# Ledger of designs, part 14: VHH binders against Uncharacterized protein DDB_G0275255

Target 1, 266 residues: Uncharacterized protein DDB_G0275255, of Dictyostelium discoideum (Social amoeba) (q8t2u0)
Amino acid sequence: SSILKANFYYKVDWENVQCFVPPCPKYTIQKLNTNEKSQKILDFIFPNGLNKTTLLGDESKTLIVLGTTQPSSKFPNNATDFLVTRVYKSLPLGNKQTSTDKYYMFGDNGTRCKTSPCPNIVAALLNVHSQEIINTISQPYEKNVGFLDSVWLSSKNIRSDDFGLIGQGTIKNGVISISNSFIYLPDPPIKCPELPLLKCVEGNSMTYSRDENRCLVSPRCTKFGVCTLSIPLCNKGYRLVSFPSTELNGCPKFFCDPEFVNKTHK
Key: E = the ipSAE of ESMFold2; O = the ipSAE of OpenDDE; V2 = 0.75 times the mean of E and O plus 0.25 times the DockQ between their complexes.

## First folded at step 8 (VHH; framework vhh_7aqx_2)

Design m2 (from a3 with F34M S105T; at its last look DockQ between E and O 0.01; V2 from the best seeds 0.00; counts 0 for: pae E 13.5 > 2, unsure alone 64.5 < 65, placed apart)
Fold by OpenDDE, look of step 8:
Structure m2 (fold): chain B 266 residues (1-266), chain A 124 residues (1-124)
Amino acid sequence: as target 1 above (266 residues)
Amino acid sequence: QVQLQESGGGLVQAGGSLRLSCTTSGRTFSSYAMSWFRQAPGEEREFVGAISRSGGYTDYADSVKGRFTISRDNAKNTFYLQMNSLKTEDTAVYYCAADLVYYGTWDESRYDYWGQGTQVTVSS
């Protein structure tokens, strides 16, 4: 009966222009993997849990949004708002991106192999009914971003939930070379579980492991050893995080987490 | 490739209930959002409802809201359409479809795989 408004994936852009006569749309959206003209947007309507102020402005240039356009609530005849369903934010890499790279989401195609390479990944082209089978996702972050949690990032490539990342890149010979990854927000999408407070004996302290969602898990009482303290520096766009690590016998383990993801621990 | 197979269709009286199932072949069920469509004789195929990969999101056509419920069991590779308070106008061939990419809206052209359909007939 009623036709649902079509949602698509868009790259967001922002121009800091002075507004003399409202409405003054400051944003533009470009439909991914298409040559359609960009559209001017007055405002974005975000779902609950996302802070509009932190996502827009200059930061909007790093966003991909899923959603649809609608007449502005403030200026229904003269401006357009964007109703956001999902938000993705670019993971900082520091490298120049090529404009020819397309945008994909990934899934498991069910193929199982005994030997490598194994074409077990399907790369779906966003906004276009097209997909390609690949065997490897090659991303530059692990090599270029110091102390990045590679387990965290890799866990987002192929998901059985709704929180997979968007990969921008080029596919050749079964390998996609990623130039940019966009992380679903909020991250983590589900809050980390509460941890029990352990009563450790004297001389011991609580230590943890970190899971693929950057949550601290498996608290233990560990006797403190001697730690060599070398504190790393994070790349631009990343914040230093640490926790007392069971693996390191109570010594701090360091990661550089993207600034835009939620803190999961101190 | 993913193969979809619908089941559970049949004849039911108006006001009755029916539960359709869509089973996927292979090990890729959890990678796909799933949707139900239906097509009545002489009519265009129309969206009925959808569910996201994890089941966290569902959408329904206005015509079936409140009456139909979509669910999925990823462990069983099965997608369900519970149809309650059936009406004669619900008579159609019902199709399940799978889409790797979640769009929040459900253009049939976006779907990668389709089932063969199952007939649902609602009598007065």
Scores: ipSAE 0.370, ipTM 0.725, lowest interface PAE 1.9, mean pLDDT 90
Fold by ESMFold2, look of step 8:
Structure m2 (fold): chain B 266 residues (1-266), chain A 124 residues (1-124)
Amino acid sequence: as target 1 above (266 residues)
Amino acid sequence: QVQLQESGGGLVQAGGSLRLSCTTSGRTFSSYAMSWFRQAPGEEREFVGAISRSGGYTDYADSVKGRFTISRDNAKNTFYLQMNSLKTEDTAVYYCAADLVYYGTWDESRYDYWGQGTQVTVSS
């Protein structure tokens, strides 16, 4: 029965190919970490609250989806749809994938050490019941992307909940070298709390910090500081965001956030 | 990029207690494995104790086990070192350090972020 089917992780591809007679499936899925043949998909059924502009057509080439197939709602005898349980999207400006890359999620195995290296990370292969113990996750994005929120990204490497990233990479000598990281969507998974309006005394303005969910927190009135007037530019695929920062004495702090994640502040 | 600020140092008599604080400038410390180190004049930094990102694991140097306790307070965005039964050999500058790369080790070479230190002086 379709209600009892297991969910698997698939890489999505897309090609805008001429098609003369419907149904015209333009997507394919391929089960991660396996040699199974790709399967054609007509349409994806996403969870509520996702921006499909970042998920369809050419943008779908950056997706991993968790879910299962079902007959098409439009062409039930002739085409297949995909019922999505989770969607992950790769960060722009990863490194080129290699033929040895596999797809992993990471967990903490509870081991603690006084010295490095410490084999405390479980690298679990998706779709196949196999895992490997490692000591280090090496991300390419700190070097490749200016003004990336490194705390946000680091908070996604290993999670106790379901919102951790998927890492595509190769393991050597207890280190996984990530080529591409796929971020669980929506991000943040829980909407940021509303901020109180605070009336500040003359000469002060309201300032903030930003937490690992990219939410503004800890509103305070801060005396105006002297600010540098340079405005950074973000790499393609990233958007510039800023906020009045407590740590910078009210001067703007800048991040380049992925364009595909939800805005958390103005 | 992350800012760490220690406080709570000072002069105490041997056998006394002191509580050090480390704040992260508004980022939640649930993103950090956190450690305390100390350095006496002319010596290398010495590991004191650590707490994992989840808070489920702690470790301490043998010289401080049973006397020092590391804890976290999410509401205050603060990490603490409770120091009891202080000895003159505990005199040092105490540093907090954060590991935003989740390696699960306590050694000094893995910490990317350090505070400026706070002086603790234990008199006889």
Scores: ipSAE 0.000, ipTM 0.259, lowest interface PAE 13.5, mean pLDDT 83
ESMFold2 (binder alone), look of step 8: mean pLDDT 78; pTM 0.801

Design m3 (from a3 with L100Y D107T; at its last look DockQ between E and O 0.62; V2 from the best seeds 0.00; counts 0 for: pae O 8.9 > 2, unsure alone 63.4 < 65)
Fold by ESMFold2, look of step 8:
Structure m3 (fold): chain B 266 residues (1-266), chain A 124 residues (1-124)
Amino acid sequence: as target 1 above (266 residues)
Amino acid sequence: QVQLQESGGGLVQAGGSLRLSCTTSGRTFSSYAFSWFRQAPGEEREFVGAISRSGGYTDYADSVKGRFTISRDNAKNTFYLQMNSLKTEDTAVYYCAADYVYYGSWTESRYDYWGQGTQVTVSS
């Protein structure tokens, strides 16, 4: 007899408007891929383990949330809260969205080809029972962001786990041109494995590679290399990280990671 | 494209237990979220429970919460429904469904891939 709550994916917006009489909802949500009207939200209830300072206020404008509404805990007759199941946040420096952009998740349809193009990707519209077969996901970030970890981002396109990205973009001729990618939070979704403590002989230092989860892996002792003194600068919204790299003979390898993802190494 | 096959249905006395299985023929089982639905005669198809791609997210209808457990074994390409403390009102045809997107609970079926169903009958 009870009615089940339905979960949908919503885009979040926020405006810091003066409000003299509570409740003062400053957020709105709009169901993705629909023309349904935006709805005002007073507060979001996030799952434990998320850093709320990167998710609230003006920062919420970049979010997609999965979940459902409920009466406000504080103003149950006059306001609505949102119970969040999943959170995704857009990478800075995407391309400007177009009027034809839609929001998709991607899957592998099982097709395997000897040659390209291979129509092996499902682009599934969120919230709407519709999907398309495509052959290529085109990301804007390699061009737009210096030192972005392209292996990390590429690994998020199609996943066999829950941690794939949502792509906002337009499909033409079997190719989606993504304007903005929304990253599942927290990232990495599973804490990096602990590294073994190694001591290296004099003249060597411990070096690493970095995997698709931004975790340091494969620790090895490597002879000191001669390193450049230059340190890159990251675009706004990204923070500089470095580690002693095996492939660079112990010299620092640099990435610009989104400021909203967790650090995985010093 | 994926084909789904339910198994494990049958007749069970009230208070008993039963485990349903849903298997797939595709190599991309781990790319799907799955749900169980059920339909009693003359009723609309009803959401029972859902599980995300990795099993990290689960959701259940209120009518079965605490009694039913869903799980998945990606090595065997199999999605399970463990039904405990069965009641006569659990009698239905049970369907597994798959989608690339996890939504959790739905009052309206919108899954792309469905099995043919397996009958569960709970006697009093």
Scores: ipSAE 0.311, ipTM 0.714, lowest interface PAE 3.7, mean pLDDT 86
Fold by OpenDDE, look of step 8:
Structure m3 (fold): chain B 266 residues (1-266), chain A 124 residues (1-124)
Amino acid sequence: as target 1 above (266 residues)
Amino acid sequence: QVQLQESGGGLVQAGGSLRLSCTTSGRTFSSYAFSWFRQAPGEEREFVGAISRSGGYTDYADSVKGRFTISRDNAKNTFYLQMNSLKTEDTAVYYCAADYVYYGSWTESRYDYWGQGTQVTVSS
């Protein structure tokens, strides 16, 4: 069987080197789940909607990219560019690095069970034709990242669309233990819908719920009650967000969102 | 397990168009990425194109780029190969294939499920 030029998943690395004689590639890519040698890359061509300057440099080490290599437009004979199809960014979880864990994407295999555990998840090894049926994705983020939107994160695990996360981890006894998660960018992939402006009666204000895409939804008029003033602190790499919550009777609900995801509300 | 069934093949004149369909069994259509392959007489099976689970991404062999388009309808458990500007060289048995996740490797070995194939003949 002939192998055609195709897109693969790569981990990106960056070295801040001085350029004396161009071309001076500063990036390297390593094909995931393989022992292939890393390749030098001069430049990345990103799809629309992504800011190259915010993703590369020091931040490049947190990226996984899907794409293919091509001769550089500037130096076609001496350098290689990377045409990016998809970008994923590491969700911060302190400084823990795991070198041996493999990279997976997850899908629903259609299995339905009446009892747990239910082997309804397929973990597909990226770049390699290998997959395993699992029943549980165990991730450390909910425990270690305060005020993380667990609904948001969980909604990304098992996807039928192209926006699922990449999980780095190890599978044992039907459970994958995640050491690192990579989020598809941009997030959300589709902009939040515009909300209607409600005219609330005097003494009432607009409140909202938040959906799995971190969009505010279901605006309501709510009379504010007494709120406890407690503002949380977010872990490094996360920003504090809040909104008037219907659930909290008009009091602000707080989340710590990753800094690299798009703001969806004030 | 997924069963795939191709349809829409036939005889067409060069320059003409043909639309192939691949229908899948079961309720897990949305979990799969799909690809089209073709095999001409005496030749090896070759990749034609692929579509991601959501349909948001497609990839094509160089030989068919600009002429062929792959789409999918999750509601109908069907994905398609629209073939325009057909050439005699496009004559082959066309196969549809399914895989759990789209990751850009277009080797035959990646696919666990295959259709039986449909004949496309392009006459001069």
Scores: ipSAE 0.008, ipTM 0.256, lowest interface PAE 8.9, mean pLDDT 87
ESMFold2 (binder alone), look of step 8: mean pLDDT 78; pTM 0.796

Design m4 (from a3 with L100F S105D Y111F; at its last look DockQ between E and O 0.52; V2 from the best seeds 0.00; counts 0 for: pae O 5.8 > 2, unsure alone 64.2 < 65)
Fold by OpenDDE, look of step 8:
Structure m4 (fold): chain B 266 residues (1-266), chain A 124 residues (1-124)
Amino acid sequence: as target 1 above (266 residues)
Amino acid sequence: QVQLQESGGGLVQAGGSLRLSCTTSGRTFSSYAFSWFRQAPGEEREFVGAISRSGGYTDYADSVKGRFTISRDNAKNTFYLQMNSLKTEDTAVYYCAADFVYYGDWDESRFDYWGQGTQVTVSS
C-alpha cells in the first residue's frame, strides 16, 4: 500500500539505563492527548539544523516531537527509531506541571469583534480531531519569568506559519490557562538578517531595536547617555542578553532569553 | 467555517498535465493546512498530498510522488495540485480538504472541511 505513515505529536522521555545487550532503547515516546502506551525508541532522527546531542539525554524530557516511527537503521528487527519532523522545547517556568492538562496549538478563526471578549482563537487539540473556540490565552510566563521578551513569546501563540508554540493547559470559559509552553526549534526559524554597519559620528554609537523574532533591527546612530548600572538576573534556564537600545538612548536593554533558543545578537 | 471549492478538473490525455485549484472562503486561509484526496469509482478515497500552513512542508502519496506538486498562495486563498505525467490510474474525483493544524495524519477523518470534488479523467 502507498499509504504514508502518519505523523503525530509525542512527548519524549528518557531513562539513563545501562546497556548490557544491544539494542538498548533509552527513550520513550507518549502520544499526546491519548492514553496509548508509550513506545520505546532507540534513536531520533532530527532534521537538519538541530543538534541531537543538545536535545536528547536529560533534556529530552522537555521535548515534544512531531514525527513517525520506523525500524531502526542499526537494528531493523529489534528496535525502533523516530523520524522527527518538528521539535518543540519546553519553556522553563519553574512550576509543577499537572498531568491532566492537554496540549493545543492555536490559530485565528477569523472572528472579529468590536468588543471584548472576542472568540477569535481556535485551540486545536493535538493528535485528536477536536478544537475549541477561545478568546484568551492566559500564560504565567510574563509574571514569573523576569525580563522575558513578552513580544517574542506572544508572537508565537497565534501564527499562520508552522512555527507556533504548543500550549499545555486547560480551557475554561473561553480562556485557556497555560501551564507549559513548548517553543518550536530552531528559534528563530529563520535566521536574523544581517545588519549594516553604520559609520556614526564621534560621540555616537550604533543602537538597535528588537523585533518579535528577537532580531536586532533598525540600526541607528545614537548619542550615548547616562545609563543605569543595574544588571538583572535571569531565572534558571534563561540567559541574559543585551543590546544597545535606541529606546534607551544607547543604554543597554536587557532580556532573559531561554538558553535553548539561538543567539540573535551579542 | 471554511468552504472549499475545487476547480481545474477535466479530461486530459495520458502523459499530460493538469493543475487543480482549491479556493477557500473567508479570511482564515493562512491558518489551515491543506490536502488533496482522490476517489476513483468503486475505490476508497485515498490521500494524494498535503501542505502545511506555511507551505514549508509537503507530503505525497507514493503513487504520485515526483509527478504531483502541491503549493499554496495565501494572498489568493488558494492552494494547488500540479499534476504532471498523468496516468489513466489517476482518473478520479479529486477533493481538497483543510485542517487548522498540520498533524501529519493523512487519514481523511482528520480534516474538518472538504470541497465538493472535481473530476479528473485521464484517457489513454
Scores: ipSAE 0.020, ipTM 0.402, lowest interface PAE 5.8, mean pLDDT 88
Fold by ESMFold2, look of step 8:
Structure m4 (fold): chain B 266 residues (1-266), chain A 124 residues (1-124)
Amino acid sequence: as target 1 above (266 residues)
Amino acid sequence: QVQLQESGGGLVQAGGSLRLSCTTSGRTFSSYAFSWFRQAPGEEREFVGAISRSGGYTDYADSVKGRFTISRDNAKNTFYLQMNSLKTEDTAVYYCAADFVYYGDWDESRFDYWGQGTQVTVSS
């Protein structure tokens, strides 16, 4: 049989406590949207090119993991490891969570309206078979983060693929107020396509736009424009990126991308 | 609210082929992962195969690997099961199931939305 143990979504927590006698588990997991007791975890086994050091330790409090437990490879009788199927990481600078927050994935329920509000979104609780119909997903990050790629973030609310975000928030009056959004890793989930080389005639430069996956697309030769000299600074947890933009007549367009996602251009 | 409807069942000679379809109402098709299950008389419902929301991941029961192929066509709002090299053991009612949430497993309990089923009968 290819039947795996049942997978669930868990919130990860961590405590840096000095330990003298192995096994020394420093992590706990708690099944989302349940009152189940937290469980100690010695080690996490990730499925692909994600770096444990950058994800675990102090940063592990920002993680949700999908997967299942198994006996530790090092201490099979005395410790538990976690076999990770997926990992999600919260964007920096969300709002403080509230006691009414729960964890959701979102889908399109097929309703179409000529007027707002339109109850066209299904909000599905993770780990439990319960869902609500809502009309609005309210993200905190446009207000909290300068130069965030809002097209990228908006594209992750409801996806036609399996790489949508997990929203932590409270539903009231058909609106979910997100406190924290957890992004599927790696991001982008599929490597950006290679671009063809273009040779621009003298006086022109290669320019691009950026799609919802932060990939540079639509290469075009554009006549040089006059550019503003201002270069923004990013909030903590975000890194500055830029590219010569078709939209800005070859001038650099800036974004502050989360430091934990893959670079998609220089 | 999701409504699923299977079609394409019938009587087929062993070694033959049949294609089942599962359709959904409205424009919600792209928001779902889909699975086929089947149930023979007096038996438990059995996983046949599943496809992710993106169509980029498929999985099959060992008993049908190499003979059955699942696919989805978001433009036509249709989820398919192509059954080739049919055996008498494939005789069952086939059910389409759907859900929004990805769990990486295709256990029957994951799916909240089910069709009414379509009968497939394979004669020797």
Scores: ipSAE 0.314, ipTM 0.645, lowest interface PAE 3.2, mean pLDDT 85
ESMFold2 (binder alone), look of step 8: mean pLDDT 78; pTM 0.797

Design m5 (from a3 with R27F F34M Y102W D107T; at its last look DockQ between E and O 0.12; V2 from the best seeds 0.00; counts 0 for: pae O 8.6 > 2, placed apart)
Fold by OpenDDE, look of step 8:
Structure m5 (fold): chain B 266 residues (1-266), chain A 124 residues (1-124)
Amino acid sequence: as target 1 above (266 residues)
Amino acid sequence: QVQLQESGGGLVQAGGSLRLSCTTSGFTFSSYAMSWFRQAPGEEREFVGAISRSGGYTDYADSVKGRFTISRDNAKNTFYLQMNSLKTEDTAVYYCAADLVWYGSWTESRYDYWGQGTQVTVSS
């Protein structure tokens, strides 16, 4: 069998240092859930679909990457590059910082219950062969980030595909308390489907619903009602988005989406 | 030591069915998306299909959609390719591959581990 180097999850750090004599590695990686020494990285090789410029620099401090190290293409004897297979970006949560919490990914363990609590979630500890069964994921984003799409975020916790988020947190009594969530990039991982253009009768306009991928869906012709003109403000790191909502009789529905996720609509 | 071993290949008549297996060891199987590739004589290796880590999502090449089904058993470190309604053009060496990357095109360079392949021959 043909094999490549083993891939692991790393937290990325960045130092804005002046380069006098190349090579000048500006990045460091720390293997998650381990006490291994950090490694200096000269450059990251990202897969197609990700913009290196937007992810690195100061922004790199918010990244978790899955991948492996290799000799630098530019300085094979003096520097190391990181070949990235997956990228995750921290979902902003004010100034909250937690350094001791471990990093997990979550899955459905197949357990089904008639009553709560139901231990139907497996929390897999990244980079180590360890997992724990839990019944609840407690995250602070819904309460602390105004107008956050909770459906979008919740849909990422337990996935049958490969687009689940990384949760940093602590597990106690079947509950993981999340201190930080890292979103798989790009988001959405699959492009939103194209929508038909409806020809609405006079006085009606096209309205939509939004699904768990933040895609507009189910276009309809809706007669406009009276709308309240209250535009919310988003927390730092989030952008305001809106769409004409079927639910709101054509009035705009607002969300605060993370700035680092792809726009799915105007 | 990482191992991927294909099995279940052989000779089958057109319209018939065949089930391939890929048994793996030496790596955390459940952490990888798995794919099948095939290579016909004189042709480039082509993507056949992929299955996500948990098995909840699959993707297939257009040429095999509706005929082939991929599944996996993480407890057994094995994933499968059920091939129905086989055609002569399905004749190829079939390879299993492990991939940590889910996003993007199904290119060979993405994959971390490869099997040695199993021959599938479909006769007219």
Scores: ipSAE 0.013, ipTM 0.278, lowest interface PAE 8.6, mean pLDDT 88
Fold by ESMFold2, look of step 8:
Structure m5 (fold): chain B 266 residues (1-266), chain A 124 residues (1-124)
Amino acid sequence: as target 1 above (266 residues)
Amino acid sequence: QVQLQESGGGLVQAGGSLRLSCTTSGFTFSSYAMSWFRQAPGEEREFVGAISRSGGYTDYADSVKGRFTISRDNAKNTFYLQMNSLKTEDTAVYYCAADLVWYGSWTESRYDYWGQGTQVTVSS
C-alpha cells in the first residue's frame, strides 16, 4: 500500500546509566547516512536464531540493525521498542572512521573488463537514493588481523544473495577505503551441511578444506607426516580455530574467526 | 541500457487469476531486489510486494497477502507476480522496479529502475 511502513538501517548506540523510574531506555538508534535525530529505544526484538544477550549492552555499539520502531510491549505509552529484521555486527580491528565515511552495500553491475581498473561494482548508499560505480573495495582486516580467513571475508564484499556485508568507508577515485565492515548475522547465514563420518584405513586420518562459508568440505583420508607445532594467538575479538587440512598434508590449518560468528567446526 | 518490461496484463473476472512477468536486460539481475507497484486511476502508486536478490525473502502489502505470490528466475532474468482471487480493487497499472538494497520499501524515489507498466482490469 502507499502507507506500508518501510524498514531502515540504523546504527545502535548504548549508555549504561542508572535509572530509578522506569521506563529506562539505554539505547539509541541513528538512521544511517542521514542527519535525523537519534531515537531512544528500550528493547530490541530480534529474529529467532540470534543470541541477543551477546548482542546487547556495550556490544550493541557495534551493531547495525534493519527494522522499524513500535510501542514498547512493557510501556506502550511511554517507550519505544525496535523490531529487528536483520542484524549486522562490525569486525574488530577496523581502521578509524573518517568524517567522510558513509555506509554502503555492494553489487556487481555486469561490466566485464580485460584491463584494470574495471568499474564493475555498484556501491549503494543505505537509506538514501544514491549509488556510485566503483572498481575496488579495499578492506583493512587482512593487514590488521593475523590468520584472518581472507576467502571468507572477500566472499562477503559482493554477493548475489542477501547476506553481503555493509561497508563503512570513503570513496575516492573509484576505490572505497573501508574503515569498518559489518557482517550479517547469523554467520554462516545457512547452516553448514553435515559431513559423512567414514573411517579411514589405519595410518590415515580424515582431512578437510574450508569453503567461503567457513564450512569443512571435501573430506579425504590422508597419511600424516610430521607437523611443526606452532599455535598462533589471535587478536582480541577473534578466536582460534583449527582443522586437519588436506592442503597441509593433515597438519592443522589455523584461522582467527570473529568471536561473534557461529562455530562451524571444533 | 537497462530495460524492464512488464507483460501478462489484461481483463479478468473477479475471482480469476493472472500472472505478470517483468523481463529485464542491461544489468546484473541477480544483484537487485525486485518489487511490484500498482497505480489505480486517481490514486498514488502503492507497494504490492518485493523479493530479495536470491528469492529467499518476500514481503507483501496487507491488501494482497495470501492472494499474490512473487517469484524470480535469475537464470532467465525474469521476475513474476502470480495474482489469484482477484478483486475489482486490484484494477491498476502494475509496475516492476529494481533496487540494489532490500528494504521492503514503498518509496518510488528510491528505486533505480522502473518498467513502463501493464494494465490489469478486474471486472465484476
Scores: ipSAE 0.068, ipTM 0.497, lowest interface PAE 5.4, mean pLDDT 85
ESMFold2 (binder alone), look of step 8: mean pLDDT 83; pTM 0.837

